# Miniprotein binders against a2bj90, part 110

Target 1, 235 residues: a2bj90
Amino acid sequence: MSRSARRKTSALNTVLRVVEVFASIQGEGPFTGTYSVFVRLAGCNLRCPFCDTRYAWSLEAGKPLGVEELVEEIARYEPSLVVITGGEPLLQRHPLNSLVEGLESLGLRVQLETNGILPAPARDEQLWRVYHVVSPKDVPVRVPGAKLHPSWVDYARATGRAWFKFLVANEQHVREVAEYVAKLGIPRSRVYIMPLTPEKLDMKELLELHSRIASLAVKWRLNFSPRLHLLVQLP
Key: E = the ipSAE of ESMFold2; O = the ipSAE of OpenDDE; V2 = 0.75 times the mean of E and O plus 0.25 times the DockQ between their complexes.

## First folded at step 12 (miniprotein)

Design JP12
Fold by ESMFold2-Fast, scan of step 13:
Structure JP12 (fold): chain B 235 residues (1-235), chain A 108 residues (1-108)
Amino acid sequence: as target 1 above (235 residues)
Amino acid sequence: SEEEIRELLEKAEELLEKALEALEKGDIRKAAEELIRAAQELLKAVIERAKKTGDEDLQWLAKLAEIYLRAAAQAFQKGDYDKAIFYLYLAAELILEAAEMLEELKRK
């Protein structure tokens, strides 16, 4: 077999189950406002009641795409940021590391969105070198089976490349977040609170909810994440 | 009256306990419709009293409860019963907070 044929065979054996790839603006977290390509991976290890992407829960919802093909598709958008989300992307950890390697080889900045149940990257993984927004679901929204893996706190302290983003509805939720991050030793500078926005809010309600949660962020000395894409009506 | 506020507080506590039990134990479909109706009745009373106080924080709690309860009702109609009970639980928690604030304002 030629090197070319072997290379193609190897690439095809490193596949990701992908639900969708699309360009938008990152509406959440530390990179809010950045022109991004979103890569939604299939499969999730949680069944969050408030989940608005239930279509991604099953691995079967994703079509198999080779890492090389996916890198090429992403590159065509010429994004400032590649957001890898899901489901839970770390369920496809091995091919995900290969994807990250390909994207970094093109000089693309990568951000992973994860629920933090699975362990943080080890130093020898490609994922060690990219940004992570960890969305714990054990507090305050208390999803059954959701427990933040303690390695994420160590990873954040070691690299400065992880932030913790919490969905909150009211001040009681913010208090629970403050207690939780203090107990785990997560620096406030790495903590974002974000409004819990159910579907079909009108623009006045959406803005009021954002305003109230932002005010609580100031009061509790935490960072605020909007859901900017909802305010500007982007996917 | 103080008696009416005590009754409202007791009903809000009962609603929250039942919503939490439904959320944790997963037998939600049958209970969800009844609990949503009970929450709507309680929230109507809370909204009426909140408006009379002129307290902005109380009015916000009532509005937020309305938002999540509307989400619960919408999810129920779509057959998303886990989503319905989750938002019902949040609404019940906010209704209880509002009832407690009403009691505090009455005492002051």
Scores: ipSAE 0.551, ipTM 0.809, lowest interface PAE 2.0, mean pLDDT 87
ESMFold2 (binder alone), alone request of step 12: mean pLDDT 80; pTM 0.788

Design JP13
Fold by ESMFold2-Fast, scan of step 13:
Structure JP13 (fold): chain B 235 residues (1-235), chain A 108 residues (1-108)
Amino acid sequence: as target 1 above (235 residues)
Amino acid sequence: SEEEIRELLEKAEELLEKALEAAEKGDIRKAAEELIRAAQELLKEVIERAKKTGDEDLQWLAKLAEIYLRAAAQAFQKGDYDKAIFYLYLAAELILEAKEMLEELKRK
């Protein structure tokens, strides 16, 4: 189909179920420290035991918002980065592509946070052109039903627009991550390890856990992701 | 004594096995409660032994086990049994690692 006909078919007047929209600092991954607007979409295809956003698991937790309305709301924040997260945002793939199209028309940089169970974007999707932080839940945290879709490795190699972020508690977890990414052929330069932080850590515990995981990142030649928002007490 | 250390190591192994069984049987609420209490008692001994060694890595493993075990207990009190079992399993793995390190330090 022609590009003009395809654009008409992907009209911006679709609906997303949105839990919340707020401004903060991206605390995790390759864009740590960036002034961002977070868009939390409703619905998730996993029930991770450690999940801090259980309120977003149901699609009914989200308010229906038109893509054009959401684009305008995001634009009012004048963000350096739009972080689309959830639940699992790829559950709303069709209207999500329309949202991305609208955000790109404003020159906004977009990052998707995904568990990687659903397939990576195809070349003809708007999602092909944006950044993706993939958080596998099969290793090392072993969430039931979690399995990384193999297309994410191909997407990362083809585009350079995907990174893989793993929750880790200790060196054994880091070893498991290193073995996992080697087996899948994921370059170390695209791998982040991040401390697994339960609720109600005091600041000394939070800092020590960050310090220990960062030291392991150096030892294993992997990238380190903080949870900066927790350290600076932002949402 | 060396006999006390051996008893601690045997308890750590038993705790890990029971934590694994509880994780597989998510509906066994009473098992989770009993395992959390057993882990708390065992962890107190691990922390005391770790302090006596002066080994920073062992002391950190004991502290990390304490952090996740506290998370398990908090989740259990809130009725988040899946979260409680997850953190209990993680704490048990860390207690096992501390056991291995204690045994290794005893040999040095």
Scores: ipSAE 0.593, ipTM 0.809, lowest interface PAE 1.6, mean pLDDT 85
ESMFold2 (binder alone), alone request of step 12: mean pLDDT 80; pTM 0.784

Design JP14
Fold by ESMFold2-Fast, scan of step 13:
Order: structure tokens, then C-alpha cells, then sequence
Structure JP14 (fold): chain B 235 residues (1-235), chain A 108 residues (1-108)
């Protein structure tokens, strides 16, 4: 193969479809409160009825960006955390590993948010070394076609770098989560429940819903994830 | 669920008749619209009765149903029918739970 052809193929493998890049505070999960840059990748393998980022469902919603250009853009924000989200970021797995390599070379901490349908990282992937927040959609919200890949439980046990975050509305949902994680052998210490917040809640409603779900987290001995950005009115 | 929708239809009478007519004509949009209206009428009754009990948990359950029913109505107006149905089912379940708690309090 010629050098030009090899270079062209390599460059193609380092292109991501990106919907948006912006700075904010991580409002959810184990890194809540961290100054972060969010990288929303295009494409999703689910059509969750409660989804608030439907604009990211199609791969065509994303603009092609080279990994090097994207790393440079992210670095300009000087973030404490890079949150790679989407859609489903693992749909762009190959160039995503290149992005992670670039970010880690700068000493940046990376967190991936995934629905967990696609397999967990293998040891030879750059993704093996970063943090993952897995949001299963089979329980309690019962999205059709959603099933957590069993490799995520093995990855969590092997690395301690994965947590499982569940959307919940009421105590029945929390009970279903507790049964689900017990059946799969997921430690409670790696489980977060988060309030299912529809759009256009007033501040009193948002606070009350957070308070109620937090109380259930204490009762069921699970971790609680707020949606802090909604409470402080950040993107 | 389908059972939740049937429960709402049975208890909403006049609005249930219109929703059933729309379903029989294959008008899923009109059926969803009438079901949202039926749920709104039932929720008004549940909220008023919950207030009279002074039970904080029951009042919260009614408020949570109101939150999700409002989300269903908003999604319906935007044409996001899958989102509207999702939140409608959740609201319906919460309304039925609240009604059962109200009946339990009467019997105690």
C-alpha cells in the first residue's frame, strides 16, 4: 500500500461525527460538580421515549471533526474532566479510542457516558483506562431493544472504573433497580439512581423530585445522582 | 400499559366514550388526546381528595402524577407521540396508585 493511501486511511479512522462541544459543570454521576467539557457525539442505537437530545440520534446530525482538531479544541477549555456523551459514543468506537489516546496524552481525565448495549472495552483499547458511566435502559424505563451487555459487569469488577446510573420516578422503579443489580451481581457502591425529570419543571418541582429520589437512595442504600446543571440552570 | 389506559377509560365515562370512538376509527392521535383529557379530569379529583386527607405521601403521589401528565400533554403538543404515551402511562399508574391509597384510607 502507498504512503498516501495509508495516510488517507489513518486520517479517516481519526474522524468523529460531533454534534456539540461546550464547557459546563458535570451535573450527574460520580463526578458531580466537576468543571467539564462535554463532547456530544452523533448517532444512537436507541430511541428512548424520554430522550431530551433527539437532535443527536442521527449520525448526520454530527459534523466531521478530526481527532487532533477536537483534542486541541477541548484543551483550550483547560477542563478538569472531559465528558464524552451522545447519542451512543461507542457507535464511533474506533476513532473514539484515538480521541481518548490524545486526551490522555495531555493528562486529561475522561468519562464516557454509554447506554451499555455495546460491549465494554477490551484491555487493548484506550477506552479500557478511562471512566465509564453506564445508563442501562432495560430497567426500570423498559426501552424496547435495550439490553445491558454482560461484559460491563465484568469490566466494572475488573477495573473499578464503571458505575451504573438509572433513571427512576418512584419507589417501584427503585425496587426494580435493586432487583436488577442484585441479579447481575453489581455492587450497590457502583449504583446511582437519578430523578426522571421531564422538561419545563419549575424550581420547586425540581427540588422536590430530587429530594424524594435522594430519600429513596438512602432507604435502599444506593448512591444518588442529582441533575445539578438543571438546579443551577446551566447547559 | 394497556391495562392502565383501560382503567382510565372505565373511570372517565364521557371522555372514555370519545377516546374509544377515536380508537375504533384508527385515530391514535385523537385517542391519545382524549386519554390525556380523561387523565386530567381524574387527576383533578385525586388532587382535591388527597388535600382533604392531609397525607403528605398521598399529596406527593398526586403531584408526581401531575408532573408526568403535564409532560405527556407537552410532548403531545410537540408531536412527540412516543414521549407523550410514555409519560401518560407513568401518570396513569401514579393516578391509580393514588386512588387505591384513597380507598385504603376510607376503609381504615
Amino acid sequence: as target 1 above (235 residues)
Amino acid sequence: SEEEIRELLEKAEELAEKALEALEKGDIRKAAEELIRAAQELLKEVIERAKKTGDEDLQWLAKLAEIYLRAAAQAFQKGDYDKAIFYLFLAAELILEAKEMLEELKRK
Scores: ipSAE 0.654, ipTM 0.827, lowest interface PAE 1.3, mean pLDDT 85
ESMFold2 (binder alone), alone request of step 12: mean pLDDT 69; pTM 0.601

Design JP15
Fold by ESMFold2-Fast, scan of step 13:
Structure JP15 (fold): chain B 235 residues (1-235), chain A 108 residues (1-108)
Amino acid sequence: as target 1 above (235 residues)
Amino acid sequence: SEEEIRELLEKAEELLEKALEALEKGDIRKAAEELIRAAQELLKEVIERAKKTGDEDLQWLAKLAEIYLRAAAQAFQKGDYDKAIYYLYLAAELILEAKEMLEELKRK
C-alpha cells in the first residue's frame, strides 16, 4: 500500500545541519566521473584516525538549513548527481528523508555515502529508492565501534542499490576484505577497493598507489575505486 | 644479513604494539614523537634491503611504508596525533608484510 500524505507531515524535522555544499566531480565508487553537487552533513558516530573531514565530526560544525532552502540551492547547480555525505548522514535520518523526497521530485539522482553502522533504509523511507555507497570501517581499517549493520547486505540484495567500498593500504588488507565479503555473502560485483591516500603525496606517488591497488583489484577479482578528484586536483 | 633483517622486523612488531597501546591510553603526543623517530630508522634499512632483492612487490611494500611514515610525520607536525599514530601503525604493518615476503623469497 502507498503511504498516505498525512504520514509525511508527522512531526518530521525539516532542518539539516550542513557543513558545506559545493560542485565537483564524483571521484569515487560506481559513479566516478559524474558532475556532482556534494552536500556534507555534520555529525559523525566514528572518529576514524585517517579521516580527511574531521571538521565535520561535530553537529556544531553544521549550520541549520531548511530542507526546502537546501533543495533550491542544490538545484541551482544543475547536477547530474547529488552526493550526500558527512560525517555520517544517517545521524540526521528524518530530515534526510525529506531532503531526498524534494530532490527526487526534481528528477535528481541521489547517492548517499555512509559508514553502515546505522540500519539500511526501510521500504517506507524515501532513502529506500536512492543509491548507497557503504564504507565499512570494521574491516580492514579496524576503527573501534565500526560494526557494519547486517541489514545493509539484505538491502543490497533486495534493491541492487548498494555497493561496499573498502579503504585498503596493502595486499593483506585486500585479503581481509575478500574473506569478509565472502563470509557475509556480498557479491564481488558489489565490492570496491580504494587506496588509502595519506594527505601529502606527490603526483608520482599518488599514481603509483592507485596503480598498485588497481592491480590488486584485478588479481582478487574486485572492482576498483580511484580517488579521481585527487588525481585531477579538484575538491 | 638475514639475521639483521629479522631483528629489524621484530622491532617493527614492537613498534606496532606500542602504537596501538598509545591510541588506547590517550598519551598520544609523546608516543607519536618517539615512534616516528624509531620507525624512520627501521624503515631506512628495510628500503635498502628491498632494493637489493630486485623483487618488485617487496620494493613496492618498502616504498608504501615510506609513504605512510612520511604521512605520520606530516600529521604530527599538524597536531593530528591520532593520524600520526595510525599511519605509524600502517607503516609497521607494511614492514611485517615485507618480512613475510623476504622469508618466502629465501625458501627454495
Scores: ipSAE 0.327, ipTM 0.640, lowest interface PAE 3.2, mean pLDDT 82
ESMFold2 (binder alone), alone request of step 12: mean pLDDT 73; pTM 0.658

Design JP16
Fold by ESMFold2-Fast, scan of step 13:
Structure JP16 (fold): chain B 235 residues (1-235), chain A 108 residues (1-108)
Amino acid sequence: as target 1 above (235 residues)
Amino acid sequence: SEEEIRELLEKAEELLEKAMEALDKGDIRKAAEELIRAAQELLKEVIERAKKTGDEDLQWLAKLAEIYLRAAAQAFQKGDYDKAIFYLYLAAELILEAKEMLEELKRK
């Protein structure tokens, strides 16, 4: 049995619920500006009030796709980065590890976006080897049930493959983030603050909000994440 | 006057507490509508007074409060009450911050 046939057999026993697959530019976090394929998985363990992807909240919102089929679809885009997002992707942890294995076998760089409620990857998971952007929802936005799992701090320290990205509106939010990361022992070099942009901002408002949050990042010695896709009007 | 500033701070504090209570309790559609309306009236006063100070940071706080309050009103009209309450809370917090900054600028 060739490795290809063996991989096909394994993938047929593993299914992901997928909402959408599309190419765009990563607009956020440490890989801002990278040509990426976004894979939005269905299901979420939070109900964030500011959520713009409410259509992905239910697991039933996703079409069942085999891991091999999904890997082939992603590969056709020839991306520099595969962004796995959701909902909460870690709700589908077992088949997600199989997807990551397939993508890494093709030399593709993988980034997971997670709310960090579920535990960080263990050393024996394929997910241990990929990049993670953790977006805590307990601070400053105070979503009920959104407590960051402490294993994410240990994972970040052990691997250097996790960053923490926080939605902020004003300086009080940045202060809360600074206190939060200091308390948890998260290095400032691993922390991004990003403007909380509600829908239907005009371009002037969007630019000014970005400018103000970027200035706060400089003042507080944190990294800044834009929402570049909004500024350039991409998905 | 100092009394006017104190009254506005107390009113902003009350809005913040009502917004927080609404976030805690899911079914306060009518309360959210009333809070949005009250916040809009307070914000008009804050914007006017901020412009008269010439302080750019204060003017930005007032504008940011306007942005989130507009988001709250838009979410309310669409029936996204949890989103409306969330943005109302942020707007109320920013209104309170702007009122405190107005008070500080008056003392300086």
Scores: ipSAE 0.559, ipTM 0.787, lowest interface PAE 1.7, mean pLDDT 85
ESMFold2 (binder alone), alone request of step 12: mean pLDDT 72; pTM 0.647

Design JP17
Fold by ESMFold2-Fast, scan of step 13:
Structure JP17 (fold): chain B 235 residues (1-235), chain A 105 residues (1-105)
Amino acid sequence: as target 1 above (235 residues)
Amino acid sequence: SIRELLEKAEELLEKALEALEKGDIRKAAEELIRAAQELLKEVIERAKKTGDEDLQWLAKLAEIYLRAAAQAFQKGDYDKAIFYLYLAAELILEAKEMLEELKRK
């Protein structure tokens, strides 16, 4: 391989475009309530109408950070969990594998948030060994271009390290989720439904929406994900 | 009259969906707001008499998404406005069907 190609490959494997790094409580999914540091990566392959982080859509929204510097910054927070989110973090797959390697070397637990359009990790990737919360956008919210890659179901069955989190507004959406996961063979124990919360709900509306979706989770025998950070007014 | 209300709501929903298909977001919002206001009055009255919390919730959720659509429209987030208008329309249709069922009882 040429010197120029090696320099490009090295740079690609060691630099991430990062929008923000901050400490908070994980408000969603299987690790709800955990003291976490959030690493928001730039770039997204969707334009979801309900997206609250539109500022991360462009890759140019991210500042270039070396993997070693980012690992040191994350470690200073002394987190119980590192949440890598975005945009779509798998758009930066190669340097992301390097980040995961660095974080694992420190004994840090890592969770990736992904829309699941890009393939699940292969066994030889560092990403194979971390937790994944897959948020499909094809059902029930029907975002154009948001088809779940089938390899995520195989990954979940092989590793037990993936969960599927769905945005829902009403019982018809929950029914569609139940049918979708049954057809794909996803165990209900790996499925979360989460309320689709518009911006600027008052606290009474937010609580009522959470209550209604939680009741549907009980009725349909699915797990419930709150948006806890919204309820306690954290980032 | 509840019969006239249900017929009016169905006509307004049809006009709203047609406006959305033609890209007339403002007309769609106006028609959906009218439909939601008429249905919400009747749903509140019936829920008060029968204690039907599901009906009341459907109307309330539709109102929440209509408000979200209006806010998005004011900010120029038209994709977000259209998304919430479709959710509101689905909920208003569901509430209308429930009102028709209650009327038959």
Scores: ipSAE 0.483, ipTM 0.764, lowest interface PAE 2.0, mean pLDDT 83
ESMFold2 (binder alone), alone request of step 12: mean pLDDT 74; pTM 0.657

Design JP18
Fold by ESMFold2-Fast, scan of step 13:
Structure JP18 (fold): chain B 235 residues (1-235), chain A 108 residues (1-108)
Amino acid sequence: as target 1 above (235 residues)
Amino acid sequence: SEEEIRELLEKAEELLEKALEAFEKGDLRKAAEELIRAAQELLKEVIERAKKTGDEDLQWLAKLAEIYLRAAAQAFQKGDYDKAIFYLYLAAELILEAKEMLEELKRK
């Protein structure tokens, strides 16, 4: 198929349910500190009790936006990174691949945040080419119905474009993460632990929790992810 | 004392058992309210004991339990009972860990 026909075909009937689009700093994971545009997609296949974005759980929470229109909106922010999050963005896999194609055509870096229940990208998907931060919810937080799809480990080893980010409260959680990633063959260099921060912490509590989890990261030889946006009071 | 630590361990175990039972039965609202109140009373004793030890790790476990228990209470006030029970379980686990450390410190 010609490029013109492919562009027309990828734009037609490619609609994403979008909750919000906003500029901020990526506060988490391997790209912490990067000026980013966040695209929150609607719909989620989990009901995590600690979830702070419950407003995105329903697909109906999202406004239908065409891929082309969304690409143009994102581009206007001139971001260093486009963070596609949700809900669970892989629930909208087909139009998501079209969005990624459009963003990459503009030279924009894309990071997907996913719970890892649905399979990792195949080599023929546009999503194969972008960065993924996978947040398993089966360990240590034990969300019902959460199980990491094994293809994510293969994808991470094959591409070097996936990292695994775990919410942790205490050292027992870190131990469970260490055992989990060792059993699955996930390299420690691809593993981040991040503090489980409930709502309405004061700054001293937030800093102390970050400090303690960071110290555990050093002790257990894992990477540490802050929640930088909370520390600097950004969305 | 040794008797006080034993009593606190028994209360913590009972609290965790009640949390598990309530979650299994689906009576989340009633369970969360009663368990949050009981956990708040137990945690006050833990915090006071932790301060007297001078052990920084124990004091942190008590503070972390306080943080998650406060989150449980806030979720309960919003009618978010699954979130309340989740944080209550975390607080209970931390209270049990703090009791283990108190027992270990008494053996030193």
Scores: ipSAE 0.577, ipTM 0.799, lowest interface PAE 1.7, mean pLDDT 85
ESMFold2 (binder alone), alone request of step 12: mean pLDDT 72; pTM 0.647

Design JP19 (at its last look DockQ between E and O 0.57; V2 from the best seeds 0.00; counts 0 for: pTM O .739 < .8, other shape alone 4.69 > 2.5, SAP 75.051 > 70)
Fold by ESMFold2-Fast, scan of step 13:
Structure JP19 (fold): chain B 235 residues (1-235), chain A 108 residues (1-108)
Amino acid sequence: as target 1 above (235 residues)
Amino acid sequence: SEEEIRELLEKAEELLEKALELAEKGDIRKAAEELIRAAQELLKEVIERAKKTGDEDLQWLAKLAEIYLRAAAQAFQKGDYDKAIFYLYLAAELILEAKEMLEELKRK
């Protein structure tokens, strides 16, 4: 009973495949602690071994939602920040630009979370105007196929609207991150290190891992990202 | 003794090398199971020796290796072999680091 593809006469460029929409607190990156609505888009171009959201890997995991419908759903939460995540949101680039346009028209602040494999926004994209937290997966976690697109460094330098967030386990990982960002010309002020937290840590283990990575951030003069939502037991 | 410590370091290096091979190869079930068991045996020895040193950094490295090795074992039991190899590699690397630090502390 679902509408067939042949009955659709438009809107693929304004339809997103959405896994979930929920309110929470942004637990990571430069906006940690902000009341946010999370929009998880379906589809991913990586298969990270440590991924906690494997249910979003397939495009078919998402329900097709029109951009206008999604904007209205987000707006009812009255969020301080809209976090668009996935999967990899840039796989749905065209309708994503339309979503961002709609959200911006309502005065809503938007942050995209991306693995950075696909190119950074061009100046004529609505995505050029929003915040981006880029999570490279080539260093230090060495996910196959996870090469950061060089345009993200240019975008960060041009706009000041991108940060780079790296998963780290120990000091050797932090050293690899420091070497990587120096080679690419990424300012340390735009770099976050975040603890690599496997599932089923108890609270003492989770706190100690956070403490140790935070201490390394101080030592290496980098920013620290917690996973605050895990510490306060929110989605 | 010096010879005993050298043998332990060689075993840890072999474990790391085999874990890296599995991470790159992808066909893993029985080899991963055997390596998880070997890592658990090595880790017990590293933890006991770390306690005797009183060195907090070494004790933390051993605890971190335990955390990731536990994650590897849990993933393996769930049939998530990519996740199991990933965490096994991290645990092996941390075990090797802890063994090297133990050797350095023994030499003062």
Scores: ipSAE 0.673, ipTM 0.846, lowest interface PAE 1.4, mean pLDDT 86
Fold by ESMFold2, look of step 14:
Structure JP19 (fold): chain B 235 residues (1-235), chain A 108 residues (1-108)
Amino acid sequence: as target 1 above (235 residues)
Amino acid sequence: SEEEIRELLEKAEELLEKALELAEKGDIRKAAEELIRAAQELLKEVIERAKKTGDEDLQWLAKLAEIYLRAAAQAFQKGDYDKAIFYLYLAAELILEAKEMLEELKRK
């Protein structure tokens, strides 16, 4: 790595609480199928009953890693995409902006996954330039304390770098999503519906759920998100 | 007989509506167990009647209810009562929708 890039990363040597870093395939949303490195940050401001990453809820689940160290670890994977997820990554906003700066200085493409409770990036944040998949948890399921911050809609309109992804079980849920996004002014081209998949489904059940939700996506003119990693049994 | 089936379905519907109330109230462990079992009994009848109709959408609706009810039962067994109530609520709504569809198909 160049001396200039290393020196800049060293000047941003702040700390993130990290649960895990691993390579896999992005299985959801607009970047489905992309060879990715996942960075799971500790801490969450929600306790969703359907959460499949409960081990990341507590900040104590994460170990402290310096941003410079983390950038170097990520770069060694040579990813096509860096997915920052969690918990809720925006709970660690300051060091997260430093991480994004380091990753972008190396030309790495970054996607953030967020529940959208905390505000969208400001124009002067490094996070302004990355891609965001926002998963509101107040429709169709209603998680206590979950409310999409209105700035995410403005951010999506201003930048074209945000999409909204919703877990759905059936057509009633899709109707609720459609009403919700219409009320907020979110265009359907930015909306994904994704099957709500409990644990321990056999492959036939998993395929049936995907097929039914995909058909609803076509019917309602919404984008469909698979849970591809479940179908191909990757982490 | 049709009257005995109606009485069973009405009783089970009342129990499932109570499950929806639990989804909003929270921590009622014993009631959740009883409602999961009542939903399981009702769902067996709904599944068999759905098969007899040959209606693919109704059969899927019943299958989906079975998937979420199984998730509720598994979560309850592990002591995850928030997850159990969440999936019970979803299953209950699907069972009620399936019951409505069965009654619609019977009138035709």
Scores: ipSAE 0.673, ipTM 0.834, lowest interface PAE 1.3, mean pLDDT 87
Fold by OpenDDE base, look of step 14:
Structure JP19 (fold): chain B 235 residues (1-235), chain A 108 residues (1-108)
Amino acid sequence: as target 1 above (235 residues)
Amino acid sequence: SEEEIRELLEKAEELLEKALELAEKGDIRKAAEELIRAAQELLKEVIERAKKTGDEDLQWLAKLAEIYLRAAAQAFQKGDYDKAIFYLYLAAELILEAKEMLEELKRK
């Protein structure tokens, strides 16, 4: 490969398609309550019918941003955590590794949110060092084309830096999650259940749904993820 | 009857699978409208019965089914048929669960 082809491939590894960057409180998973900068990446390999961020499904919905510029933008917020989310962040795996390297060089903690379809990080990737919240879309709600890649279970065992978050509506869904994680050998301590909230719930309905799912989490000995940002009316 | 609802839900599943396969064609709109109407009628019956039992868990399932059915109807009105179908299934599952609970409560 010519020096020109290597320079073009290096330049492609330094640009991300970004939908939005904003500061808020992490409302979900093991880092709930953390002051965070959210980086929503463009493009998704799924079309979940319940997705609240469908505007991020197309790669074209994102603006091209340089990794260095994005690191500087994130750093200005002085975040306690950087949350990389989007459609599916791992579709931009190469420049995402460069972003993680930049953020870690500043001493910033990074959490990735992924649907778990793409392979987990390899040991030589910068992504290996960060925290991951994997949200499978094959259980209990089945999205066409969703299948958890087995390497996420191995990554979770090897690093202790992965958690699995499942959307649930009722006790049957919680049972299916419990059976699924037992079959895969995922420890319950790494499993979060989260209420499946439709858009435009009133606060009373939202709170009652949280209460019901939290009670099921206790009954089934699973962790509970709120949607805290919805409860406190943050982005 | 529970059997008719199961058949309606199985037909709704088949229709929804076919509707997922056919989601781009105008006939799905009519099928989804009919399914939403059928679910609304079933839900009304469940809500009325749930109120009579005084069972809080049954009342919650009925309320949650109403929430998802409302989400289905809103998605449908926006032309988001995938979302409409998804929430219609969730509502239907909860209606079935609520009916099973009602039958168990009648046997006690």
Scores: ipSAE 0.739, ipTM 0.883, lowest interface PAE 0.7, mean pLDDT 88
ESMFold2 (binder alone), alone request of step 12: mean pLDDT 76; pTM 0.732
ESMFold2 (binder alone), look of step 14: mean pLDDT 74; pTM 0.710

